# Ledger of designs, part 69: VHH binders against q96fz2

Target 1, 269 residues: q96fz2
Amino acid sequence: CGRTSCHLPRDVLTRACAYQDRRGQQRLPEWRDPDKYCPSYNKSPQSNSPVLLSRLHFEKDADSSERIIAPMRWGLVPSWFKESDPSKLQFNTTNCRSDTVMEKRSFKVPLGKGRRCVVLADGFYEWQRCQGTNQRQPYFIYFPQIKTEKSGSIGAADSPENWEKVWDNWRLLTMAGIFDCWEPPEGGDVLYSYTIITVDSCKGLSDIHHRMPAILDGEEAVSKWLDFGEVSTQEALKLIHPTENITFHAVSSVVNNSRNNTPECLAPV

## First folded at step 5 (VHH)

Design u89 (framework vhh_8pnl_2)
Fold by ESMFold2-Fast, scan of step 5:
Structure u89 (fold): chain B 269 residues (1-269), chain A 120 residues (1-120)
Amino acid sequence: as target 1 above (269 residues)
Amino acid sequence: QGQLVESGGGLVQPGGSLRLSCADAGFTFSDYDMAWYRQAPGKERELVARIYSGGSTNYADFVKGRFTISRDNAKSTLYLQMNSLKPEDTAMYYCAKGYPLTSGRYSDYWGQGTRVTVSA
């Protein structure tokens, strides 16, 4: 996973993240740095994306089941990184393989500190190799959506006029992530950055790509991944596996250039 | 492994230029992050330049402004354009690829290398 869409306006995104805390109270996640949220149909590594994480990371004695939503840089910068410019990091930390996460220092250390987050997206993009050509077919991959007479389905919304209705009740893709906090050695604000955990592709996606992000399907999985105060690293890692509850459709090559940021990036072809 | 073939190395005078190519005979080239490394006589292998699957690039400070990394996904080929070459650039140059989902150590595959000599 190296390209996502996360285009919802902040208020729509916030409502899409409504949840229940441990006591059954309905809540919306509280924002940190909301002005850093930049909606886009075409998010690449190095850009900021919204993630959910436990309030306990920011407030001592907070209820670990309460959630913060914050924009974080895609591409984990380890807390031990000693250079002044994080773009100088020699390692690719856009994704983290599930099978080696406990072996790699860059991921094992923050994971041991409970620095688990849920990466939010409308969906993600993958490029399928086409037989007999060097051209690849991009696909937009996302949770199955509930059809209503009002909202319509993404497959039925073939015109731009109908797309606005789809997003009001969109179920966001929730991907398992690990984050870290880096303090610039020359001073300045702490940088929060994340990586997406990846697993072997499920049967339904195997013809498109051999890997997929670790998707947390449903509120129980999301809450357990986030709740580092009550759920140990070993228990949380049991949530990391391929999921079959996913759908997709082919999209235009417009998405290939990460500078293109229009609804055409995810429209069915 | 063994699918990467480097070419374009040779002998060049200081101030000259060379273009290195790395052909990936395998498939999925466009899914991979690609890099050029070099190893000078008596030294360890070091990163020269990296190009991510999405097109972003990183350069070692000692080549920044002189070298340009690029890729042609349709041809499954990685390039390194080397300008203003110095004797210090003399090394064996290696092509490497690592899947974008690889973490910590991203180089999963290596070529056999192509030799660059910069001498009067």
Scores: ipSAE 0.000, ipTM 0.105, lowest interface PAE 19.5, mean pLDDT 83

Design u9 (framework vhh_8pnl_2)
Fold by ESMFold2-Fast, scan of step 5:
Structure u9 (fold): chain B 269 residues (1-269), chain A 120 residues (1-120)
Amino acid sequence: as target 1 above (269 residues)
Amino acid sequence: QGQLVESGGGLVQPGGSLRLSCADAGFTFSDYDMAWYRQAPGKERELVARIYQGGSTNYADFVKGRFTISRDNAKSTLYLQMNSLKPEDTAMYYCAKGYTLSYGSPFDYWGQGTRVTVSA
């Protein structure tokens, strides 16, 4: 996974992340650096995306089941990186493979520190190879959504007005991530950056792409992945596997250019 | 939370063995990661071995192959089996309990320590 959509305004995104802590209290995640959140229909590596992480990462005695939401850079910069410009990192940390996550020091070290996060998106994009052509067909891939029965015609979903309406109750995609903290050698603010864990594609997506992000399907999986205070690395890694609870539709080639940031990027064709 | 109490330290000859125990008086032992740290005179406290809730373990390179960390959740007790002891292993050994905050970070709860002396 190398492209996502995360376009919801901050207040709508926050409400979509309503959760229950271990005491059964209903909560909204508390923001850190909300001004760094930049909504977009077409997010590429090196841009910032919102992630959920445990409050315990920021407060020593915090309840580890309480959640913070923070924008982080997509593309993990290891804490040991010595150069002043993170974009000059010599290897790609956009994704980390589930099968080698404990072998790669860039991922093993932050994972051992409990630096697990949940990466939020409307959905992600993948490009299907088409036989007989060198062109690829993009798809928007997302959780199945509850459809409102108020617009009951097959053509209704294709109108721009109806597309704006679907976001009111959108179920965000929740992907398993690992983050790290990098302190610039020349001083300045600590950089928080993340990678998305990837697994083999499920049967339903195998015709589109051979890999998929590790999706945490439901609040129990999300809670266990985030709660590094109660859930060990070994136990959390049991949550990392393909899921069939996913849907998709073909989209326009408009999405191919990461500079394009319009609803057309994810609209069905 | 609970109070951690270490035992099993003592004087031993080089090449000898000791088994350290750490009893957790609290009722949350199985919910936490556990670790053994040590501190030699004039040196900073250093991680010796860590055991996670699920049973996976990490060891410092200087004890790998000689020490074994284990836990008994039913008894709320952490162990460190120390074999092939060297004079360099002489230190106060501390039991630690807490969340996995970093690969080498100290935990939040500490015992009083048990002294290990390795000398001819």
Scores: ipSAE 0.000, ipTM 0.110, lowest interface PAE 16.5, mean pLDDT 82

Design u90 (framework vhh_8pnl_2)
Fold by OpenDDE, second read of step 6:
Formats: C-alpha cells, sequence, structure tokens
Structure u90 (fold): chain B 269 residues (1-269), chain A 120 residues (1-120)
C-alpha cells in the first residue's frame, strides 16, 4: 500500500470513530495534535495520517480500551535511528509484511512495546498491471458502503445529539499499523510514525494486486488490536489476515500524481 | 453542527459586480470542500464554483472567468466575486459544504441563500 485517501473533516472523522469502551460507554476519541491533520484524497508516504491508538500510551493507568486519534507520519522511524533526518533511512518502512514482522527489529521492538495503531482512511489505491502494456490501471479499494437513502431534507444538519444513531456516512477503512516514537538527536518534538502491516491479497483483489493492507474489520478487531493492555502481541497478530470484505472501482490516472488532491482521485471512471 | 449563512446579494445592473460571502459557524472550515450553487426561477439548482480543502478550484462553463471563488480560513468565510454580471445570472445563490466521497449531490450542507438580481 503506497497511497491512501483520508479527506474527511476532523469533526466528521471523530464522529466516524465513535466507539464503546470496555464498560460499554459510548465514546469519541480525543485528538492529539489535531493541527497536524490535513485532509487529502491522495495521501502518500511521509505524509501525516490519522491513526487510532490506546490512551494508555499517553496516560499512566488509563483505561486501555479508550482511544486517541492522532496524526502520525506514514513511514515508521525507529526509535533507535540516530540521524537527524528521517528521510535518511536506508530501508522502506511504509509497509511491514505480516510474515516478517517478528524478524525485523524496526517493527518487532515497537510491536513488543504494544505500539499498535489503527490507520484510518477512506480507502487505499492499488495499480493493476495491464498485460502487454506498461500501463497501470489504478483502483480505489474500500469497505462496502451502506446506501442510506437520506430523505431529501436539504439542510437539516444532523443534530449532534443524533450522531450515535444515524451514521449514514462513509465507513472508514481501518488498517492495522505499528507505530514508534522517535526523538530527534538535536532535540525537538517527538515524532510519531507508523507502518501499515500488509498481507497477501484476498481472492477478490488478487487480480489487481498481490498484497493488501491488513484490514481490521469491525469494532471487535479494532478494539483488540488497539488494547495492548489486555491483548497480547500473540493474540493481536491473529487478527492480521486477508479479508474479502472489500470493494473496489477503477479510477482515473489523476491519482498517479501525488500532488493531485481532488475528489477525481477516487471517482469511478 | 455548523450553519452556513450567505450574504452580499442584491440588485445590480448588467455589467456590475457583487461579492457574496458565506460565513461558517461550527465547522472546521479549513477541512471542508465548499461550493457556490445557484437556482434561477423555474430552473434546477446548478453548480457555479467549487473550492476544495486543498485550495484547488473549478467553475461551471457559464462562468467564463467572470467569477472567482475564494476562502479565508482564518475568518471561516467563503467568497464569490462576481464580475460582469448578466441578467442570466439572476438567481438565488447558495453556499454549500460537504464531505461525501460519492453520491449526488456531493454537498450535504446548505445555506439559506442570497438573492442576486441583475436587471437594467
Amino acid sequence: as target 1 above (269 residues)
Amino acid sequence: QGQLVESGGGLVQPGGSLRLSCADAGFTFSDYDMAWYRQAPGKERELVARIYSGGSTNYADFVKGRFTISRDNAKSTLYLQMNSLKPEDTAMYYCATGYRISGNPYFDYWGQGTRVTVSA
């Protein structure tokens, strides 16, 4: 996975991430560093994207089922990295293969510390190789969406009070990630960065691309992946597998240019 | 949830100019795509101009460089500068915002509109 879309406004994104904690209480994730979030139809590595992570990572004795939403840099920067510029990393950390996650120190160490996150996106892009040509057809891949016939009331702002009852909005793709914290040698703010775990593609996607993000389908999977206080690494890794619960459509070549940031990127052709 | 309030409409002579404003209350303004629509009497609502959160813009064919959509994120305000107005531009003008990935219409939130009348 080398390209995603995450364009929802922060307030909408927050509502879309509504969840129940361990006590069954309805919650919204709290933002950390909301100013670092920039909506985009075309997110590339090294950009910031919002992820969910357990509150326990920030607050001692916090309920590990509580969630924080935070923009993090795509491309994991290991905590041990000694250079002043993360771009000087000599290996690609955009993705982590599920089969080798425990073999690579850059991923194993943070994972062992419970640094699991859920990467949020509208969906992700993949390019299909066309037989006989050097041309690649891009596809937008996402969760199946429920077509809610909104009755035509133009302008009725869904009252904040009903956000719990009526989610007729886009279901966000939830991808399993590992994050790490890097302290710049020269001082400054701690950099939070993440990698997306990848798996072999499901049968439905196999004709497009042979690999796909590890998608966490449903609240239980998301909760277990995030809750490093109660769920061991071994148990969490059981959640990492291909899913058939995806859909996709062909999009235009507009997305090929990472600078393009318009709805045309994910519009069906 | 935020409200969109349009202003700046009025009566203007052909060839004149107007600047429409749309104030956003309650939205994270900078995160939203926004647009101006218009609806003339007996006609369907049509897109006039769009500005994305990333700053890119597009215009309807009838605009032909006469109108400019812009935004001030600090003021949470959307603008439509309309120059060289024509009688055919007479309509109710609506500010719109939305966040849908797919569907028609793309925009879900609408203001009450401001009336623009171009007449000699």
Scores: ipSAE 0.677, ipTM 0.852, lowest interface PAE 0.5, mean pLDDT 90
Fold by ESMFold2-Fast, scan of step 5:
Structure u90 (fold): chain B 269 residues (1-269), chain A 120 residues (1-120)
Amino acid sequence: as target 1 above (269 residues)
Amino acid sequence: QGQLVESGGGLVQPGGSLRLSCADAGFTFSDYDMAWYRQAPGKERELVARIYSGGSTNYADFVKGRFTISRDNAKSTLYLQMNSLKPEDTAMYYCATGYRISGNPYFDYWGQGTRVTVSA
């Protein structure tokens, strides 16, 4: 729960987030600060990642089922943080344990304000401990993808396009997040930052890692998590649980270095 | 594919000064914490100075008041200004880039080092 891939170009990412509002109208999420979106195969904490949140957070009387997409810093800085440099924050805010989320002030306060978001990624990485060695095996973990057949006569010259086109219809991983807004004491732009809620790993992932992000599987779960105007904190928290609807494959150690940002990071080995 | 390249090391007399540089060819340099480590002959690698993504700094006690760490995000470059150098500062100096998970620093990318020798 400390490394993701989110590499889609902005237009492809936006289309991958197509949704229906409460009236059944097809929509694309509206961007805030689109220039801050930085695609990468290898996103670490402290970097910005795109999240979905309700339009009602920005516009009074907006339909709470309408969605904004915005880049936010990974690593929640609480609104009450008083120091001038938020990067000095020494709390555990990269992840938020589901079992203590209502006990920790850093998370309970923004939850009470309806500051729920859906963190978007191609998938996330975890490192499996290998018995008898210090080496760990990295895995890329993501939603099962719809198997579309590229049937017909595709020649050897078209094989490179097969990998490029996999992303056109990729089902993005949708993780439950909490965000907060921090105003610099000395003035400046409001910092939006988030944490990913974590749960015990499912049976399918237990051999890789003991924890996993709380994944919102399907549009019904995503809509209820985002809609803080109609869905209470208590009801939304019922969506936070492990999921078995997940797949993975082993990847190269190239991903270990967070500065490596190439397709090799998530390619099967 | 990323590479950290240290430079600026050399031979200097006690009391002299040197400025080390570390260039990062990768994107999003401003998101990372950066640090200078050193390894003296026959000793373990030790932290000299750290600069957070937001600009705050931490120094080892043995360099406080003598060394200054700084960064230029537009140039993706980290610096270490070393003043009042002592023979005990003789070491290979390494640049490191990293981030924090749950408050714990994680430096996962290192340079190859630049040698600093302080002697008459």
Scores: ipSAE 0.497, ipTM 0.774, lowest interface PAE 2.4, mean pLDDT 87

Design u91 (framework vhh_8pnl_2)
Fold by ESMFold2-Fast, scan of step 5:
Structure u91 (fold): chain B 269 residues (1-269), chain A 120 residues (1-120)
Amino acid sequence: as target 1 above (269 residues)
Amino acid sequence: QGQLVESGGGLVQPGGSLRLSCADAGFTFSDYDMAWYRQAPGKERELVARIYSGGSTNYADFVKGRFTISRDNAKSTLYLQMNSLKPEDTAMYYCAKGYKFGTSGWFDPWGQGTRVTVSA
C-alpha cells in the first residue's frame, strides 16, 4: 500500500469517525493539529494523513478507549534516528510486513510502547500488470459501501448521481498502523509518523497485487487495536490478517501522477 | 421499510425476568452492530448492551451478569434476556443499529420502544 485517497472535509471526516467509548458514551474523536489535515484524492508517502489513536498517549490517566484524531507523516521515522533531517532516513518505512514486525527495531520498539494507530482513508490504490502490455491498470480498493437498507451496497457501475451522494455516509477504510515520535536533535516540534502494516493479499485481490494493508474490519477490531491500555501487543497482533470484506473498481490513469488531486482519481472506469 | 420494532416489555416483580425482541424489517441486519438503550423516567437515554456484527458483546456496568444480548441474523432479530430485574431497570427500552461499515459508534434509527416496569 503506497497510495491512498482521503478527501473528506474535516467536519465530514470527524463525523465519519463517531464512536462509543467503553462506557457506551457517544463521542467524536478530538483533534490534534487539525490545521495540518490536507484532504486529497491522491496521497503518497511523506504526506500527512489522519490517524486515530488512544487519548492515553497524550493524557496521563485518560480513558484508553477514548480517541484522538491527528495528522501524521506517512513513513515512520524511528525515535532513535539521529540525523537532523528525517528525509535522510535510508530505510523505506512506508509499510511494515506483519511477519517481521517483531524483528525490526524500527517497529518493535514503538509497538512495545503501545504506539498503535488506525490509518484512515477513503480507500487505497494498487496497480495491476495488464496482460500482454507493459502498462499497469490502477484500481481503487475500499470497504463495501451501504447506500441504504432499501438500495443495498453501491457498485462500480452505479450512476454518477449515486456516487455524489455516497460521501455523506462513506465507510472509511481503517488500516492497522504503528506510529513513533521523533524529537529533532537540534530542537523543534516532535514529529509523529506512521507505517501501514501489510499482509498477504486476500483471494479477491490476488489478481491485482500480492500484498494488502492489514484492514481492521469493524468497530470491535478498531477498538481493540487502539486500546493499548487494556489490549496487549500479543493480543492486538491477532487482529492482523488478510480480509475478504473489500471491493474495488478500475480507475483512470489520472491517478498515476501523485500531483493529480481530483475526483477523477477514484471515479469508476 | 427498515423500521426497528421492539416487543416483550411488561410489568414484572423484582427478581423477575423478561425477554425483549427487536425485529428489523430491513435486508441488511447482519451488516450492522446492534444495541439496546433505555430511558428511565426523568433520565437521559443510556446504553444497556451492544452486540457487534461479529458477535462480540459489551455491557453497561449496571447490567453485567444480569442481562444477555444476542442476535439471530437469519431472522433479522435482536434479543435482550433480562434476569434478576430491579426497580431501577424500569424504563422504555429502545433497539438501535449502527452500520458495520465505518469507525462510527452511531446507532440509528431508533425503534418505537417497549416499556419495562419493575415494581413490587
Scores: ipSAE 0.006, ipTM 0.345, lowest interface PAE 9.6, mean pLDDT 84

Design u92 (framework vhh_8pnl_2)
Fold by OpenDDE, second read of step 6:
Structure u92 (fold): chain B 269 residues (1-269), chain A 120 residues (1-120)
Amino acid sequence: as target 1 above (269 residues)
Amino acid sequence: QGQLVESGGGLVQPGGSLRLSCADAGFTFSDYDMAWYRQAPGKERELVARIYSGGSTNYADFVKGRFTISRDNAKSTLYLQMNSLKPEDTAMYYCAKVYTRGSSTPFDYWGQGTRVTVSA
């Protein structure tokens, strides 16, 4: 996975991330560093994207089922990295293969510390190789959405009340990630960065691409992945597998340029 | 969610100019795609112009370079500069926060509108 879409406004994104804690109480995630969030239809590595993580990472004795939403840098920078510039990292940390996650120190160490996150997106992009041509067809891949009665009405004004209902039905793509905290040698703010765990593609996507993000399908999977206080690494890793519960459509080549940030990126062709 | 409030409408002669404003009292204005729509009497609401959160713009065909959409994120305000106005531009003009969901482009909410009348 090398390209995602996350274009929702912060307030909408927050509502879309509504959840129940372990006590069954309805909650909204609190933001950390909301100013670092920039909506985009075309997110590339090294950009910031919003992730969910347990509140316990920030507050001692916090309920580990509570969630924080925070923009983090895509591309994990290991805590041990000693260079002053994260861009000098010589190996690609955009993705972490599920089969080798425990073999690579850069991923194993933070995972062992419970640094699990859920990467949020509208969906992700993949490119299909066209037989006989050097051209690749991009696809936008996302969770199937429930058709609401208002679905398809272009131009219909939704009242704020209706908006909440609409988003109650919207499912953000939730991808399993590992994050780490890096302190610059020269001082400054701690950098939070993440990698997306990848798995072999499901049958439905296999013709498009051979790998896919590890998608956490459903609140239980998301909760377990985030709750490093109650769920061990071993148990969490059981959640990492391909899912068939995805849909996709072909999009234009507009998304090929990472600078393009318009709805045309994810629009069906 | 903050209320969108349009202003700047009025009566103008053909060939005249108006500048519409839309103030957002809400938060996170900068995160939203914004758009101007208009609705003439007896006609359907139509897109006039859109400005994306990234700053790119899109205009309806009838605009033909006469209108300019812009935004000031610091002021949480959307603008529409309208030049060379025509009687056919007479309509209620609405400001909207826009988001895209899948293959459709729904609107978050609308303002109350500001009336533009172009008449000799």
Scores: ipSAE 0.597, ipTM 0.820, lowest interface PAE 0.6, mean pLDDT 90
Fold by ESMFold2-Fast, scan of step 5:
Structure u92 (fold): chain B 269 residues (1-269), chain A 120 residues (1-120)
Amino acid sequence: as target 1 above (269 residues)
Amino acid sequence: QGQLVESGGGLVQPGGSLRLSCADAGFTFSDYDMAWYRQAPGKERELVARIYSGGSTNYADFVKGRFTISRDNAKSTLYLQMNSLKPEDTAMYYCAKVYTRGSSTPFDYWGQGTRVTVSA
């Protein structure tokens, strides 16, 4: 997973993240650094994306089930990184393999500190190998969506005109992430950055790509991943597995260039 | 033919300089980790320099301080600035790319190479 769409305006995104507290009351996550959120149809590593994390990371005695939403840099910068410029990190931390997460220092250490987050997106992109050429076919991959006026989920069969209306009540993709906090050696603001955990692709996605992000399907999985105060690392890792509850459609090569930031990036081809 | 096209190779005297370019005819350039490899006659292909999609760089010990890898995402072009060239740098230089997916992904695409000869 190396490209996502997260284009909803801040207020729409916030409402899409509504959740229930332990007493059953509806809540919205509280924003940290909302001005750093930049909606885009075409987000690449090093850009900021919105993530959910536990309020307990910021307030000593907070209820660990309460949620903060914050933009974080995609591409985890380990807390132990010693150089002044994060771009000088010599290895790729865009993704973290589930099978080796406990073996890699960059990921094991923040995971041990409970630094779990849920990465939000409209969906993600993958490029399928095309037999006999160096070209790849891009696909937009997302949760099944419920049509407001018609029964059934939104898919490739829906027209481009109807596609523009689907963002009302869109179910955001919720991916398991690990974040870390890096303090610049020469002083300055703490940098929050994340990686997306990856697993083997499910049967439905195997013809597109051999890997997929670890998707947290539903509020129970999301709440357990976030709640590091009540859910141990070992228990949380049981949530990390391939998901079949996913859909996709082919998109145009417009998405290939990360500078293109238009609805055409995710429209069905 | 290939998606990656190298240029800028040639004959140069020891101590001279060359700048290699690699143009990516496709899209998605900014998402790829890019690298320069070289292969001298009778030897295996070896990594010269890598530039990650995030902009970080890594160099082989034998070129540190002499070569600089850079990229221009707007032009979908990779560069290798080669200074203080030595006869030992004589090789075919290859451009390579791999989609950014996390650690340890091997390079998926290769160019046809451009020849660099350093001779008095």
Scores: ipSAE 0.000, ipTM 0.150, lowest interface PAE 14.9, mean pLDDT 83

Design u93 (framework vhh_8pnl_2)
Fold by ESMFold2-Fast, scan of step 5:
Structure u93 (fold): chain B 269 residues (1-269), chain A 121 residues (1-121)
Amino acid sequence: as target 1 above (269 residues)
Amino acid sequence: QGQLVESGGGLVQPGGSLRLSCADAGFTFSDYDMAWYRQAPGKERELVARIYSGGSTNYADFVKGRFTISRDNAKSTLYLQMNSLKPEDTAMYYCARGYALKTGDYPFDYWGQGTRVTVSA
């Protein structure tokens, strides 16, 4: 997973993240650095994306089931990184393979500290390789959406303008992530950055791409992944597996160029 | 065990009326959409009526013109006024908060015990 869409206005995104804490109280996640949230139809690595994480990461003795929403840099910068410029990291940390997560120091260390997060997106993009050609077909991949009397369906939208009616009740994609905190050696603000855990593709996506993000399907999985105060690393890792509850449609080549940031990027063709 | 408590169910004759109530112990009632669902014996749970936080309403075809959903934000209470009751309205009626309605297959942990409505001669 190397490209996502996360275009919802901040208030719509916040409402889409409504949840229940362990005491049964309905809540909205509390924002950290909300002004750093930049909606986009075409998010690439090194940009900021919103993630959910436990309040206990920021407040001593907080209820670990309560959630913060914060923008983080896509591309994990390990806490031990010694150079002053994070872009000079010599290896790619945009994704973390589930099968090697406990073997790679960059991921094992933050995971051991409970630094689990849920990466939010409208959906993600993948490029299908076509045999006998260098041509690739992009697809937008997302959770199946609920039909209502007032909302259209993604499959029925015939133009980007019709998508406006779809977003009001959109179910966000919830991907398992690991984050870390890096303190610049010469001072400055702490950088929060994340990686998306990847697994083998499910049967439904196998013809598009051989890998997929580890998707946390439903609130029980999301809450267990986030709750590092009550759920051990070993138990949380049991949530990391391929899922079949996913849908997709082909999109135009407009999405190929990461500089293109318009509704056309995810409109069906 | 959720924070929602339904009441007002009972046994009525065809053509009768009942008013169901749902008390929400939460402090954020006015911010959320609310709904009534029902489940008849041997059937799946189905949406009966929904009321949005702004006051707009939506009804299943089989209750339009007979049932009225309303809310009292000051009392954190949801109501369902049921008129012209039919034997096919016999079911357990459940109150649900907007979080449970919005997220599809997310667990509906915030459901009440339900209140039983029986329509028979």
Scores: ipSAE 0.000, ipTM 0.105, lowest interface PAE 20.1, mean pLDDT 82

Design u94 (framework vhh_8pnl_2)
Fold by ESMFold2-Fast, scan of step 5:
Structure u94 (fold): chain B 269 residues (1-269), chain A 120 residues (1-120)
Amino acid sequence: as target 1 above (269 residues)
Amino acid sequence: QGQLVESGGGLVQPGGSLRLSCADAGFTFSDYDMAWYRQAPGKERELVARIYSGGSTNYADFVKGRFTISRDNAKSTLYLQMNSLKPEDTAMYYCAKGYEWRGSSPLDYWGQGTRVTVSA
């Protein structure tokens, strides 16, 4: 997974993340650094994306089932990295393979510290190889959505009002991530950065791409992944597997350029 | 896509100050790391200061305490406040942005530059 959409306005995104804590109380996640959230239809590595993580990472003695939402940089910079410039990191940390996560120091160390997060997106993009041509076909991939009576699917010909109706009740894609905290040697703010765990593609996506993000399907899986105070690393890793509960449609080549940030990036063709 | 346009350069006396600006006509300025580089005649282009999309900054040793890099995401503009200018600061100053970097060098975008001359 190397490209996502996360375009919802902050308030809409926050409401889409409504959850129940361990005691059964309904809550909204509390923001950290909300001014750093940048909605976009076309997010690439090194950009910031919103993630969910346990409040216990920030507050001593906090209930580990309570959630914070914070923008983090996509591309994990390990806490032990000693250079002044994160771009000098020799390892590609945009994605983390599930089969080697406990073998790679960059991921094993933060995972051992309970630094699990849930990466939020409208959906993600993948490029299908087309036989007989160098051109690839992009697809937008997302959770099945509740159908409204008037709006069955996303359409480029829909009015702006109809587009807003689709997004009001959009079920966000929830991907398993690992984050770390890096202190710049030359001073400055602590950098929070994440990687997305990847698994083998499911049957439904195998014709598009051979890998997919580890999707946490439903609140039980999301809660267990985030709750590092009650759920061990070994138990949490049992949540990491392909899912068939996914849908997709072809999109135009507009999405190919990561600088294009318009609804046309995810509109069906 | 995106064009970076620097401004604010000029002639200033030693000890003076200048503020450089870099306007980004592209999309999603807030998602990019931004940097200022400079190049004196006959020398390699060198990093002056970098500001990450997350807000962290780093500075070359030769400008620490004198220069301040900042960004305004709402205006898609990068700034460099230069104080206590020295003749050695005379150079063409370049704005850069990128998602990908090789060390301190961006692979994506460079501006056309703005000239700073520090001389009596």
Scores: ipSAE 0.000, ipTM 0.108, lowest interface PAE 19.4, mean pLDDT 82

